# VH-VL binders against Glutathione S-transferase TCHQD (TCHQD): the designs that were tried, part 8

Target 1, 266 residues: Glutathione S-transferase TCHQD (TCHQD), of Arabidopsis thaliana (Mouse-ear cress) (o80662)
Amino acid sequence: MQLYHHPYSIDSQRVRLALEEKGIDYTSYHVNPITGKHMDPSFFRMNPNAKLPVFRNGSHIILDTIEIIEYLERIAEVSSGIEDATFNREVVEWMRKIREWESKLFTLAHIPDNRRLYVSKFLRMVVIARMAESPDLASAYHRKLREAYDTEDKLKDPGALRRSKDHLLRLLDEVETKLEGTTYLAGNEFSMADVMLIPVLARLSLLDLEEEYISSRKNLAEYWALVRRRPSYKKVIGRYFNGWRKYATLVKTWMFVRVRSLLRKY

## First folded at step 20 (VH-VL)

Design j1 (from o2 with heavy chain N101D)
Fold by OpenDDE, fold request of step 21:
Structure j1 (fold): chain C 266 residues (1-266), chain A 120 residues (1-120), chain B 107 residues (1-107)
Amino acid sequence: as target 1 above (266 residues)
Amino acid sequence: EVQLVESGGGVVQPGRSLRLSCSASGFTFSSYWMNWVRQAPGKGLEWVAYISSSGTYTYYADSVKGRFTISRDNSKNTLFLQMDSLRPEDTGVYFCAREEDSYYDAFDIWGQGTPVTVSS
Amino acid sequence: DIQMTQSPSSLSASVGDRVTITCRASQDIDNYLNWYQQTPGKAPKLLIYDASYLQSGVPSRFSGSGSGTDYTFTISSLQPEDIATYYCQQYYDYPLTFGQGTKLQIT
């Protein structure tokens, strides 16, 4: 089993958390979306939408995060001979609910303009370069380029930003309410619902919004502290984004982008 | 001054129960995760249990699971360890310890400990 | 459980000496490690957290380093007040586990 992913990708984090929680071994391939690696022709042919993660088991390729997690659940069940009691209707409902919030616009809105615009420009240049190198993929690359411009337009739309924020707030409030009655999101046991939520919280932390969005909610704050104690979290997210680590990781990525941009190596 | 003070230790026979207390002062007790750590005579440190800030989450070492119960009363700034079905191997000094931060589970504040002796 | 192995178990050194204690984990703990000092009859004291960060109020002669499974605690210049047993502690996984301790004495 192979996973194409990146530590910055929320959906990648979800799948990796699932893999770790289930104790499933996999081969890891880093595809950094900030540096434009997801636009490489070989990867792009496999995944024209250029979204991470990509899960491969032999000839079977799955692109949807929830589908991947469900697939992993089945693998774990077959291997252990025991059905996972945590994967019930409520778990699925929470997974879907959490997935409804798209983090991209929100994330970009909280990145300094100078950095955001720099990366955006860089990625557009990468796409243009790839388009020239692979004419057979030109239409798909053009779609990605259009999407990039659309994203920029949305970032200039206060209404769109507000809607995204409000959606997150509602989600977190619902989570807060749920955690009043249950230990974890979908019950008293850790489940894939938690796997879906944890990367959202991690993103908020990464953006230095933990105090505003997490600490302000009593149950959620305690929950957040709990789930960060798990080895899966430490391995998948903590090593990159906890405390001082986030700065090191971000600086490294930024340097790569700058160097490539300066050298016009797209 | 930030301080933790343990009490409730003593000498008991195997199978009996003890309840340890840890009184906190000098900080917002309800904001911190708390732990019990014990040390057998002449031996090293052994983690026993943790409890979350509100008491919602608890976790135990296998050696004490099912026998010990960690709890807290935030209104009284007190941490508890109910020890049931005590065994000779439970003998040692019991420390309460505060987690400095949820990020790195380091114990920055310790009590002086309370001795527990389980002997026939 | 993650096993923590300290070396040496005991150490004697002179005032002013550089002292080094090592801790090895049974698996990669990714710098999720703390160091404590315990003087006889007293509670442990946190010295180093997250493998290399000095706790507030701790003298600068204490330091920590390492990665993966191997970590090192160092006293750059041993002082008389440093007579104690030192423990490493991992917090990568539960249960939390400590090394067996290193008893440090002054010659």
Scores: ipSAE 0.908, ipTM 0.956, lowest interface PAE 0.5, mean pLDDT 94
Fold by ESMFold2, look of step 20:
Structure j1 (fold): chain C 266 residues (1-266), chain A 120 residues (1-120), chain B 107 residues (1-107)
Amino acid sequence: as target 1 above (266 residues)
Amino acid sequence: EVQLVESGGGVVQPGRSLRLSCSASGFTFSSYWMNWVRQAPGKGLEWVAYISSSGTYTYYADSVKGRFTISRDNSKNTLFLQMDSLRPEDTGVYFCAREEDSYYDAFDIWGQGTPVTVSS
Amino acid sequence: DIQMTQSPSSLSASVGDRVTITCRASQDIDNYLNWYQQTPGKAPKLLIYDASYLQSGVPSRFSGSGSGTDYTFTISSLQPEDIATYYCQQYYDYPLTFGQGTKLQIT
């Protein structure tokens, strides 16, 4: 089994948490979206939306995060001969509810404009170059360009940003209420619902928003502390972002961007 | 001054019970996760259990699971360890420990320890 | 459970010496490791967290390093007040586990 991912992607983290929690071994391929590698024609033919992660098991290629997790659930059941009692209708309902929140717009709104705009401009130029190299994919590359401009328009719309924030607040309030009665999100056992939520909380911590969104909610704050004790969190997310590590990671990421800018002329 | 003070240790026979207490002062007790750590005579440190800041989440070392119960009363700034069905291997000094924060599972404040001896 | 093995179990050194203590984990713990000092008759004291960060108020002569399964604790210039037993502690997975300790004495 093969996973094309980047460790900082929310959906990549979700799939990796699922793999680690189920003890499934896999081959990891890093695809760095900042360099435009997800737009290379060979990768783009496999995944015309250029989204991460991409999961592959033999001839099975799965692009959707929830579909990947459902597939992993079935593999774990067959391999162990034990059904996962924690993967039920409530778990699936939570997974879909959590995915519905638009994390990309929210994240981009908290990144300094000069850094965001530089990467955005670079990626648009990469897409244009790739269209010239692979005319058979031109329609798909055009769609990707439209998505980039639509995102920039939404970032200029204060109403869109407010709706994303309000949606997150409602989601976290529902989580806070649920955790009053259960250890984990979908019951007293850790489940794939928690796997979907943990990267959201980690993103808030990365953006220095933990106090506003997490610590203000007593049940959520304790839950966040609880789930960070799991080896899956420590390997998938904590390696890069636990405590002081997040600041070292941010410095290294910015230095990487500066080196790339010295090597590219666009 | 930030302080933790254990009490309730003693000498007991196997199969009996003890209840350890840990009194906290100088900090907001209800904001911190708390732990018990023990040290057998002439031996190293062994983690025993933790309890979350509200008391909702608990976790135990396998050697004590089902026999020990960690609890807290935030209104009295007190941590407890109920020790049932005591065995000779439970002998040691029991420390109450505060977690510095939830990112490092490190113990920045410790009590002086209370000795527990389990012998026939 | 993750076993933590310290070396050496006992060490004698002179004031001013560089002292190195090692801690080996039974699996990769990715710098999820803390170091403690315990003077006789007293409670442990946190010195280093996350393998290499000094706790507030800890002298700069103390340091930690390492990765994977192998970690080191160093006192750059031993002082008389450093006589103690030193413990590493992993926090990659529960139960939290400590090394068996390294007893440090002055020659």
Scores: ipSAE 0.822, ipTM 0.928, lowest interface PAE 0.8, mean pLDDT 88
Fold by OpenDDE, look of step 20:
Structure j1 (fold): chain C 266 residues (1-266), chain A 120 residues (1-120), chain B 107 residues (1-107)
Amino acid sequence: as target 1 above (266 residues)
Amino acid sequence: EVQLVESGGGVVQPGRSLRLSCSASGFTFSSYWMNWVRQAPGKGLEWVAYISSSGTYTYYADSVKGRFTISRDNSKNTLFLQMDSLRPEDTGVYFCAREEDSYYDAFDIWGQGTPVTVSS
Amino acid sequence: DIQMTQSPSSLSASVGDRVTITCRASQDIDNYLNWYQQTPGKAPKLLIYDASYLQSGVPSRFSGSGSGTDYTFTISSLQPEDIATYYCQQYYDYPLTFGQGTKLQIT
């Protein structure tokens, strides 16, 4: 089993958390979307949407995060002999609910404009370069360029940004309410619902919004502290984002982009 | 001054119960996760249990699971350890310890400890 | 459970000496390691957190390093007040576990 992912990718984090929680071995491939590696022709041919993660088991490729997690659950069941074949209804409902919030727009809105625009321009240049190298993929690359421009337009729309924020607030309020009655999101046991939520909280922390969105909610704050104690979190997210580590990782990526831009090596 | 003070230790027979207390002062007790750590005579440190800020989450070492109960009263700035079905191997000094940060399970503040002796 | 093995169990050194204590974990703990000092009759004191970061108020002669399974605690210049037992502690997984301790004496 192979996983193409990146530590910054929320959906990648979800899948990796699931893998770790289930104790499933996999080969890890880092594909950095900020540096444009997801636009490489070899990867792009496999995944023209250029979204992470990509899960591969032999000839079977799964691109949808929830589908990947469900697939992993089945694998775990077969291996353990434990007939827990289906997520309970509540787990599935939470997984879907959490997935409805799109983190990309929200994240980009909280990145300084100078950095955001720099990376955006860089990625556009990368796409253009790849298009020139692989004319057969030109149509798909054009689609990605259009998406990039659409994203920029949304970022200029205060209404769109507000909607994204409000969606997150509603989600977190629902979580807060749920945690009043249960230890974890979908009950008193850790589940894949938690796997879906944890990367959202981690993103908020990464963006230095923990006080505003997490600490302001009593149950959520304790929940957040609890789930960060898990080895899966430490391995998948903590390694990159805990404390000072987030700065190191971000600086490295930024420097890489700057150097490539200066050298016009796209 | 930030301080933790344990009490309630003593000599008990096997099978008996004992309740330890830890009084906190000098900081917002309700904002911190708390732990019990014990030390057998002449031995090293052994983690016993933790409790979350509000008391919602608890976790125990296997050696004490089902016998010990960690709790807290935030209104009184007090941490408790109810020890039931005590065994000779439970003998030692019991420390309450505060976790410094949510990122680190590091204990930055400790009490002086209270001695517990379980003997026939 | 993650086992923490310290070495040596005991050592003697002179004032001003460089002292090194090692701690090995039974598995990779990814720098989730703390170091404590316990003087006789007192509670443990946190010295190092996250493998290499000095706790506030702790003298700079104390340091920590390492990665993976192997970690090192160092006193650059031993002082008389450093007579104590030192413990490493992992917090990668529960239960939290400590090394067996290193008793440090001054010759």
Scores: ipSAE 0.909, ipTM 0.954, lowest interface PAE 0.5, mean pLDDT 94

Design j1 (from o2 with heavy chain N101D)
Fold by ESMFold2, fold request of step 21:
Formats: C-alpha cells, sequence, structure tokens
Structure j1 (fold): chain C 266 residues (1-266), chain A 120 residues (1-120), chain B 107 residues (1-107)
C-alpha cells in the first residue's frame, strides 16, 4: 500500500492517523504542494484533481478521505476476522460532520497576506510552466488555475469567511457537549471520529488560535491534551508541530519557499 | 514558591491499604495534569499514574491497574493515591509530580516523596 | 512498553571534565525524551525536555542531542554540584518509562 501525501495537509494527516491507529504498513510518498509537485504531469495524470492524499493498493486508487478510511476498516476486518465495534453509524456521522467544515478558506484567511500572496504567485507560475511543458494536459491545468482565482475571490467575500467561522464554532460547541459524557468523540474508545477531528485542532494550534477556539472550551481543551499522548499523533502531527517544533517547521518551510523562488526552480 | 508536599506513607502489611496525599501551593493546581512516580529502594524511577486537570482522565501503569486509584480535589489543592491490595513490590518512595504542560509530559515540579514499606 | 537503556550505569570524572551519558530506546521515539537529575536523598529535577531544550534555570553546561533510538546527555565542564544520578525518560507512548539511571561521581 502506498500513500501520496504531505505531512501538513489536514486530509493527509487524517489518513495517516487512521493507518497508524490500525497498525497498517504503508509506503509513504511525500508530495510537496508548496513546490507544486502535486501538479507534475505524471502525478496529475494519476490524480486529475491534484489533491492530496492519494491512496493506492495495487490497481485500486482512492482519493476521498472518508472512502479511504472505510476501505482501511474493511482491510482490518478481513485480515483479523474481527469486526471493529468502534466503527459504527455514529462514527461515520461524526466523520461527515467534521469534513463538512470548510478548512481551506479558514486556513488561508488566517495566513498573513504577504506570505499567502507570495506562495500563490509562485504556484501560479508553476501551473503556467506546466501548461507550456505538457500541452496535452493544458485543459486540466487551466481548470486548476481558475480554481486558484476562485479561492482568491472567496477570500474577498466577508460572508463566506463568517460562515466558515460560525460553522467551526457550532462544530466545536457540539464536540464540547459530547465530551461531557464520553472520553472520546464517539464513545469511550478512540475511533475514526477522533482521527477526523484531531487535525482540525492541530490546525487551530498551528494558526495560534488555540486560546480562542480550544482553551475556551474546558472539555475540548482536556481532550486535546489527551489525544496528543497517542503515538499516532506524535508520529503524524507532533513530529512537525508539537510545542516548539511548530515554529522551527514554519521557519524552515518559509526559507525553503524563498530559496526556491530565488533560484527559479519550478 | 511552587511546592508539592506528600504525606500518608508508612509501613503496612501485604494486602492492606494506604492513602497518599499531595498538597499543592504557589500555583493554580486545577490547571495542571498531575502524576505519581515511585522509586523502589536502590532502584530507578517508575511512572505510576496520571490524572487530568479536572480529574476526568486517568491512566495507570499495568503493575498497579485495578489496585490503585488516582484522584484529586481541586477545591483543596490536593492530589490523592489510594493504594489497595498492597504488595512487597510496591515498596518505595512515592513522588507527586506536576506536568509543566501537556506537550512534553515532563515533570517540572516534584514533591519530596513519602516512603511506603510493604512487609510482614 | 518502550525500554530505555542508559550507559554507563556509573562513572567517575574530574571537575572540569566533559561527561557524556547515552540513552537507547527499544524503538524510535523521535526526540520525545526528557532528562532529569536526582541528587541523593532528593526528588528528580528536570534538566532537558524534548531531547535538546534546556529547562529554565538550568546551567548552560548541560545539553542533550540525538535522534531515533540513540540520545546523548552532556555536561561540558563538570562541577562539584553535578554529583547525582541522571535519568532519561521517553514520552512517545504510555506508560512513561525511565532509563535505569547513571550515577555520576567526582574523583
Amino acid sequence: as target 1 above (266 residues)
Amino acid sequence: EVQLVESGGGVVQPGRSLRLSCSASGFTFSSYWMNWVRQAPGKGLEWVAYISSSGTYTYYADSVKGRFTISRDNSKNTLFLQMDSLRPEDTGVYFCAREEDSYYDAFDIWGQGTPVTVSS
Amino acid sequence: DIQMTQSPSSLSASVGDRVTITCRASQDIDNYLNWYQQTPGKAPKLLIYDASYLQSGVPSRFSGSGSGTDYTFTISSLQPEDIATYYCQQYYDYPLTFGQGTKLQIT
């Protein structure tokens, strides 16, 4: 089994957390979206939406995060012969509810404009170069370029940003209430519902929003501390972002982008 | 002046019970996750249990699970360890320890320890 | 459980010497490791967290490094007050586990 991902992508983190929690061996392939490598022609032909993660088992390719996790549940059940009682309708309902929150727009709205515009300009130049290099894929690259401009338009829409924030607040309030009665989100055992939520909390921490969104909620704050004790968190997310590590990671990432732009490596 | 002070240790026979207390002062006790760590005579350190800041989450080493109960009373700034069905291998000095934060699981403040001896 | 093996179990060194203690984990712990000093008859004191970060108030002669399974604790210039037993502690997975300790003496 192969996973094409980047460690900073929320959906990549979700799939990797699922793999680690289930003890499933996989081959990890990093595809850095900041460099535009997810737009390289060979990868783009396999994944026309240029989205991460991409899961592959033989000829079976799965792109949707929840579908990947459902597939992993089936593999674990077949190999062990044991049905996992922690993967039930409530878990799937939570997974869908958490996925519905639009995290990309929220994330971009909290990145300083100068850094966001710098990366955005770099990526647009990569797309333009790829169109020139691979004319047979020009239509697909053109759609990705249009998608990038549409995202910029949404960032100018105060209503869209407010709806994303209000949605997050409602989601976290529901989580806070649920955690009064259970250790984890969908019961007293860790489940794929927690796997979907943990990267959201990690993203809030990365954006320095922990005080506003997590610490203000007593149950959620303790839950966040609890789930960080798991080896899956430490390997998938904590390696890059735990405590002071997040600042070293951000500095390294920004320096990489600056150097690559100066060298004109697209 | 951050301080943790353990009490309640003593000499008991196997199968008996003992209740350890840890009084906290100089910091907001209810904001910190707390731990018990023990040290057998002439041996190294062994983690025993943790309890979350509100008391909601607890976790135990396998060697004590089902026999020991960690608890806290935030209104009295006190951490507890109820030790039931004591065995000779539970002999040692018991420390209460504060986690500085939940990112490093590191103990920045320790009590002086209270000795527990289990022998007939 | 993750086993932590320290070496040496004891050592003697002179004031001013560079002292090195190693800690080996039974699996990759990705720098999720802390170091403690325990003076005889006292509770442990946190020196280093996350493998290499110095705790506030700890002298700069103490340092830590390493990766994967192998970690090193160093005293750059040994002082008389450094007589103690030193422990590493992993926090990759529960139960938290400590090394067996390294007793440091001054010759």
Scores: ipSAE 0.822, ipTM 0.925, lowest interface PAE 0.8, mean pLDDT 89
Fold by ESMFold2, fold request of step 21:
Structure j1 (fold): chain C 266 residues (1-266), chain A 120 residues (1-120), chain B 107 residues (1-107)
Amino acid sequence: as target 1 above (266 residues)
Amino acid sequence: EVQLVESGGGVVQPGRSLRLSCSASGFTFSSYWMNWVRQAPGKGLEWVAYISSSGTYTYYADSVKGRFTISRDNSKNTLFLQMDSLRPEDTGVYFCAREEDSYYDAFDIWGQGTPVTVSS
Amino acid sequence: DIQMTQSPSSLSASVGDRVTITCRASQDIDNYLNWYQQTPGKAPKLLIYDASYLQSGVPSRFSGSGSGTDYTFTISSLQPEDIATYYCQQYYDYPLTFGQGTKLQIT
């Protein structure tokens, strides 16, 4: 099994957490979105939305995070003959509910405009060049270019940002209430519902929003501390972002962006 | 003047029980995860158990699971360790420890320890 | 459980010497490691967290480094008050485990 991903992507983290919690061996392939490699024609043919992660098992290619997790559940059940009681209707309903929150718009709204616009301009130029080079993919590249402009327009819309924030607040309030009655999100055992939620909390921490969104909620704050004790968190997310590590990672990332920007000048 | 003070240690026979207490002062006790760590005579440190800030989450070393119970009373700023079915291997000094930050599972404040001896 | 092995078990050095203590984990713990000092008859004291960050109020002569399974604790210039037993502690997985300790003495 192969996973094409970037360690900082929320959906990549979700799939990696699922793999780690299930003890499934996989081959990790990093695809760095800053370089534009996810838009190269060969990769784009396999992944026409140019989104990460991409999961592959033989001839099976799966792009949707929940579908990947459901596939992993089926493989684990077939190979062991044991149905996982912690993967049930409530878990799937939580997974869908958590996925519905638009994390991309929220994240981009918290990145300084000048840094975001610089990378956005570079990626738009890559898309335009690829359209010219690969006419058979031109409509797909054009759609991707349109999506980039639509996202930029939403970032200028205070209503869109407010709706994303309000949605997150409602989601976290519902989680806070649920955690009063159960140890984990979908019961007293760790499940794929928690796997979907943990990267959301980690993103909030990365953006320095932990006090506003997590610490203000007593049950959620303790839950966040609890789940960080798991080896899956430490390997998939904590490696890059636990505590002080997040600041070192952010500095290194922006230094990489600046060096690449300099090379693009000459 | 942040401090932790343990009490309740003593000499007991195998199979008996002890209840350790840890009194906290100088900080907001209800905001911190708390731990017990023990040290056998002439030996190193062994982690025993943790309890979350509200008391909702607990976890135990396998060597004590089912015999020891960690608890807390936030209204009295007190941490407890109920030790049942004590064995000679439980002999040691028991430290109450505060987690500095939930990101590092590191113990920044320790009590001075209370000795427990289990022998026949 | 993750086994933590310290070397040496004991060590003697002179004031002003550079002292190193190593800690080896039974598996990759990715810098999820803390260091403690325990002076005789007293409780442990946190010195270093997350392999390399100095706890507030700890003298700068103490440092930590390492990666993977191998970690090093260093005192750049040994002082008389540094006589203690030193412990590493991993926090990659529960149960939290400590090294067996390294007893440091002055020659």
Scores: ipSAE 0.818, ipTM 0.927, lowest interface PAE 0.8, mean pLDDT 88
Fold by OpenDDE, fold request of step 21:
Structure j1 (fold): chain C 266 residues (1-266), chain A 120 residues (1-120), chain B 107 residues (1-107)
Amino acid sequence: as target 1 above (266 residues)
Amino acid sequence: EVQLVESGGGVVQPGRSLRLSCSASGFTFSSYWMNWVRQAPGKGLEWVAYISSSGTYTYYADSVKGRFTISRDNSKNTLFLQMDSLRPEDTGVYFCAREEDSYYDAFDIWGQGTPVTVSS
Amino acid sequence: DIQMTQSPSSLSASVGDRVTITCRASQDIDNYLNWYQQTPGKAPKLLIYDASYLQSGVPSRFSGSGSGTDYTFTISSLQPEDIATYYCQQYYDYPLTFGQGTKLQIT
């Protein structure tokens, strides 16, 4: 089993958390979307939407995060000999609910303009370069380029930004309410619902929004403290984003982009 | 001054119960996760249990699971450890310890400890 | 459970000496390690957190380093007040576990 992922990718974090929680071994491949590696022709041919993660088991490739997690659940069940270990309905409902919030726009809106625009321009240049190198993929690359411009337009739309924020607030309020009655999101046991939520909270922390969005909610704050104690979190997210570590990871990537841009090496 | 003060230790026979208390002062007690750590005579440190800020989450070492109960009263700034079905191997000094409000589970504040002796 | 093994179990050194204590984890704990000092008859005191960060108020002669499974605690210049037992503690996984301790004495 192979996983193409990156620590910055929320969906990658979700899948990796699931893998770790289930104790499933896999080969890890880092594909950095900030540096444009997901636009490489070899990878892009396999995954034209250029979204991470990509899960591969032999000839079977899964691109959807929830489908990957469901697949992993089946693997774990077979391995453990436990019959009828289907996802609880409540777990599935929470997984879908959490997935409805798209983090991209929100994240970009909280990145300084100078950095955001720099990376955006860089990635557009990368796409253009790849189109020139692989004409057979030109249509798909054009789609990605259009998406990039659409994203920029949305970032200039106060209404779009507000909708994204409001969606997050509603989600977190629902979580807060749920945690009043249960120790975890989908009950009193850790589940894949939690796996879906944890990367969202981690993103908020990464953006230095923990006080505003997490600490302001009593149950959520305590929950957040709890889930960060898990080895899966430490291995998948903590080593990259906790405390001082987030700076090391981000600076490294930023410097890489800067150097490539200066050298016009796309 | 930030301070933790344990009490309730003593000498008991096997199978008996004991309740330890830890009084906190000098900080917002309700904002911190709390732990019990014990030390057998002449031995090292052993983590016993933690409790979350509000008391919602608790976790125990296997050696005490089912016998010990950690709890807290935030209105009284007090941490508790109810010890039931005590065994000779439970003998030692019991410390309450505060977790620092950070990404790491480091115990930055400790009490002086209260001695517990379980003997026939 | 993650086992923490300290070395040595006991150590004697002179004032001014450099002292080194090692701690090995049974698995990779990714710097989720703390160091404590316990003087006789007193509670433990946090010295180093996250493998290498000095706790506030702790003298600069104390330091920590390491990665993966192997970690080192160092006193650059031993002082008389440093007579104590030192413990490493992992917080990568529960249960939290301590090393067996290193008893440090002054000759």
Scores: ipSAE 0.912, ipTM 0.956, lowest interface PAE 0.5, mean pLDDT 94

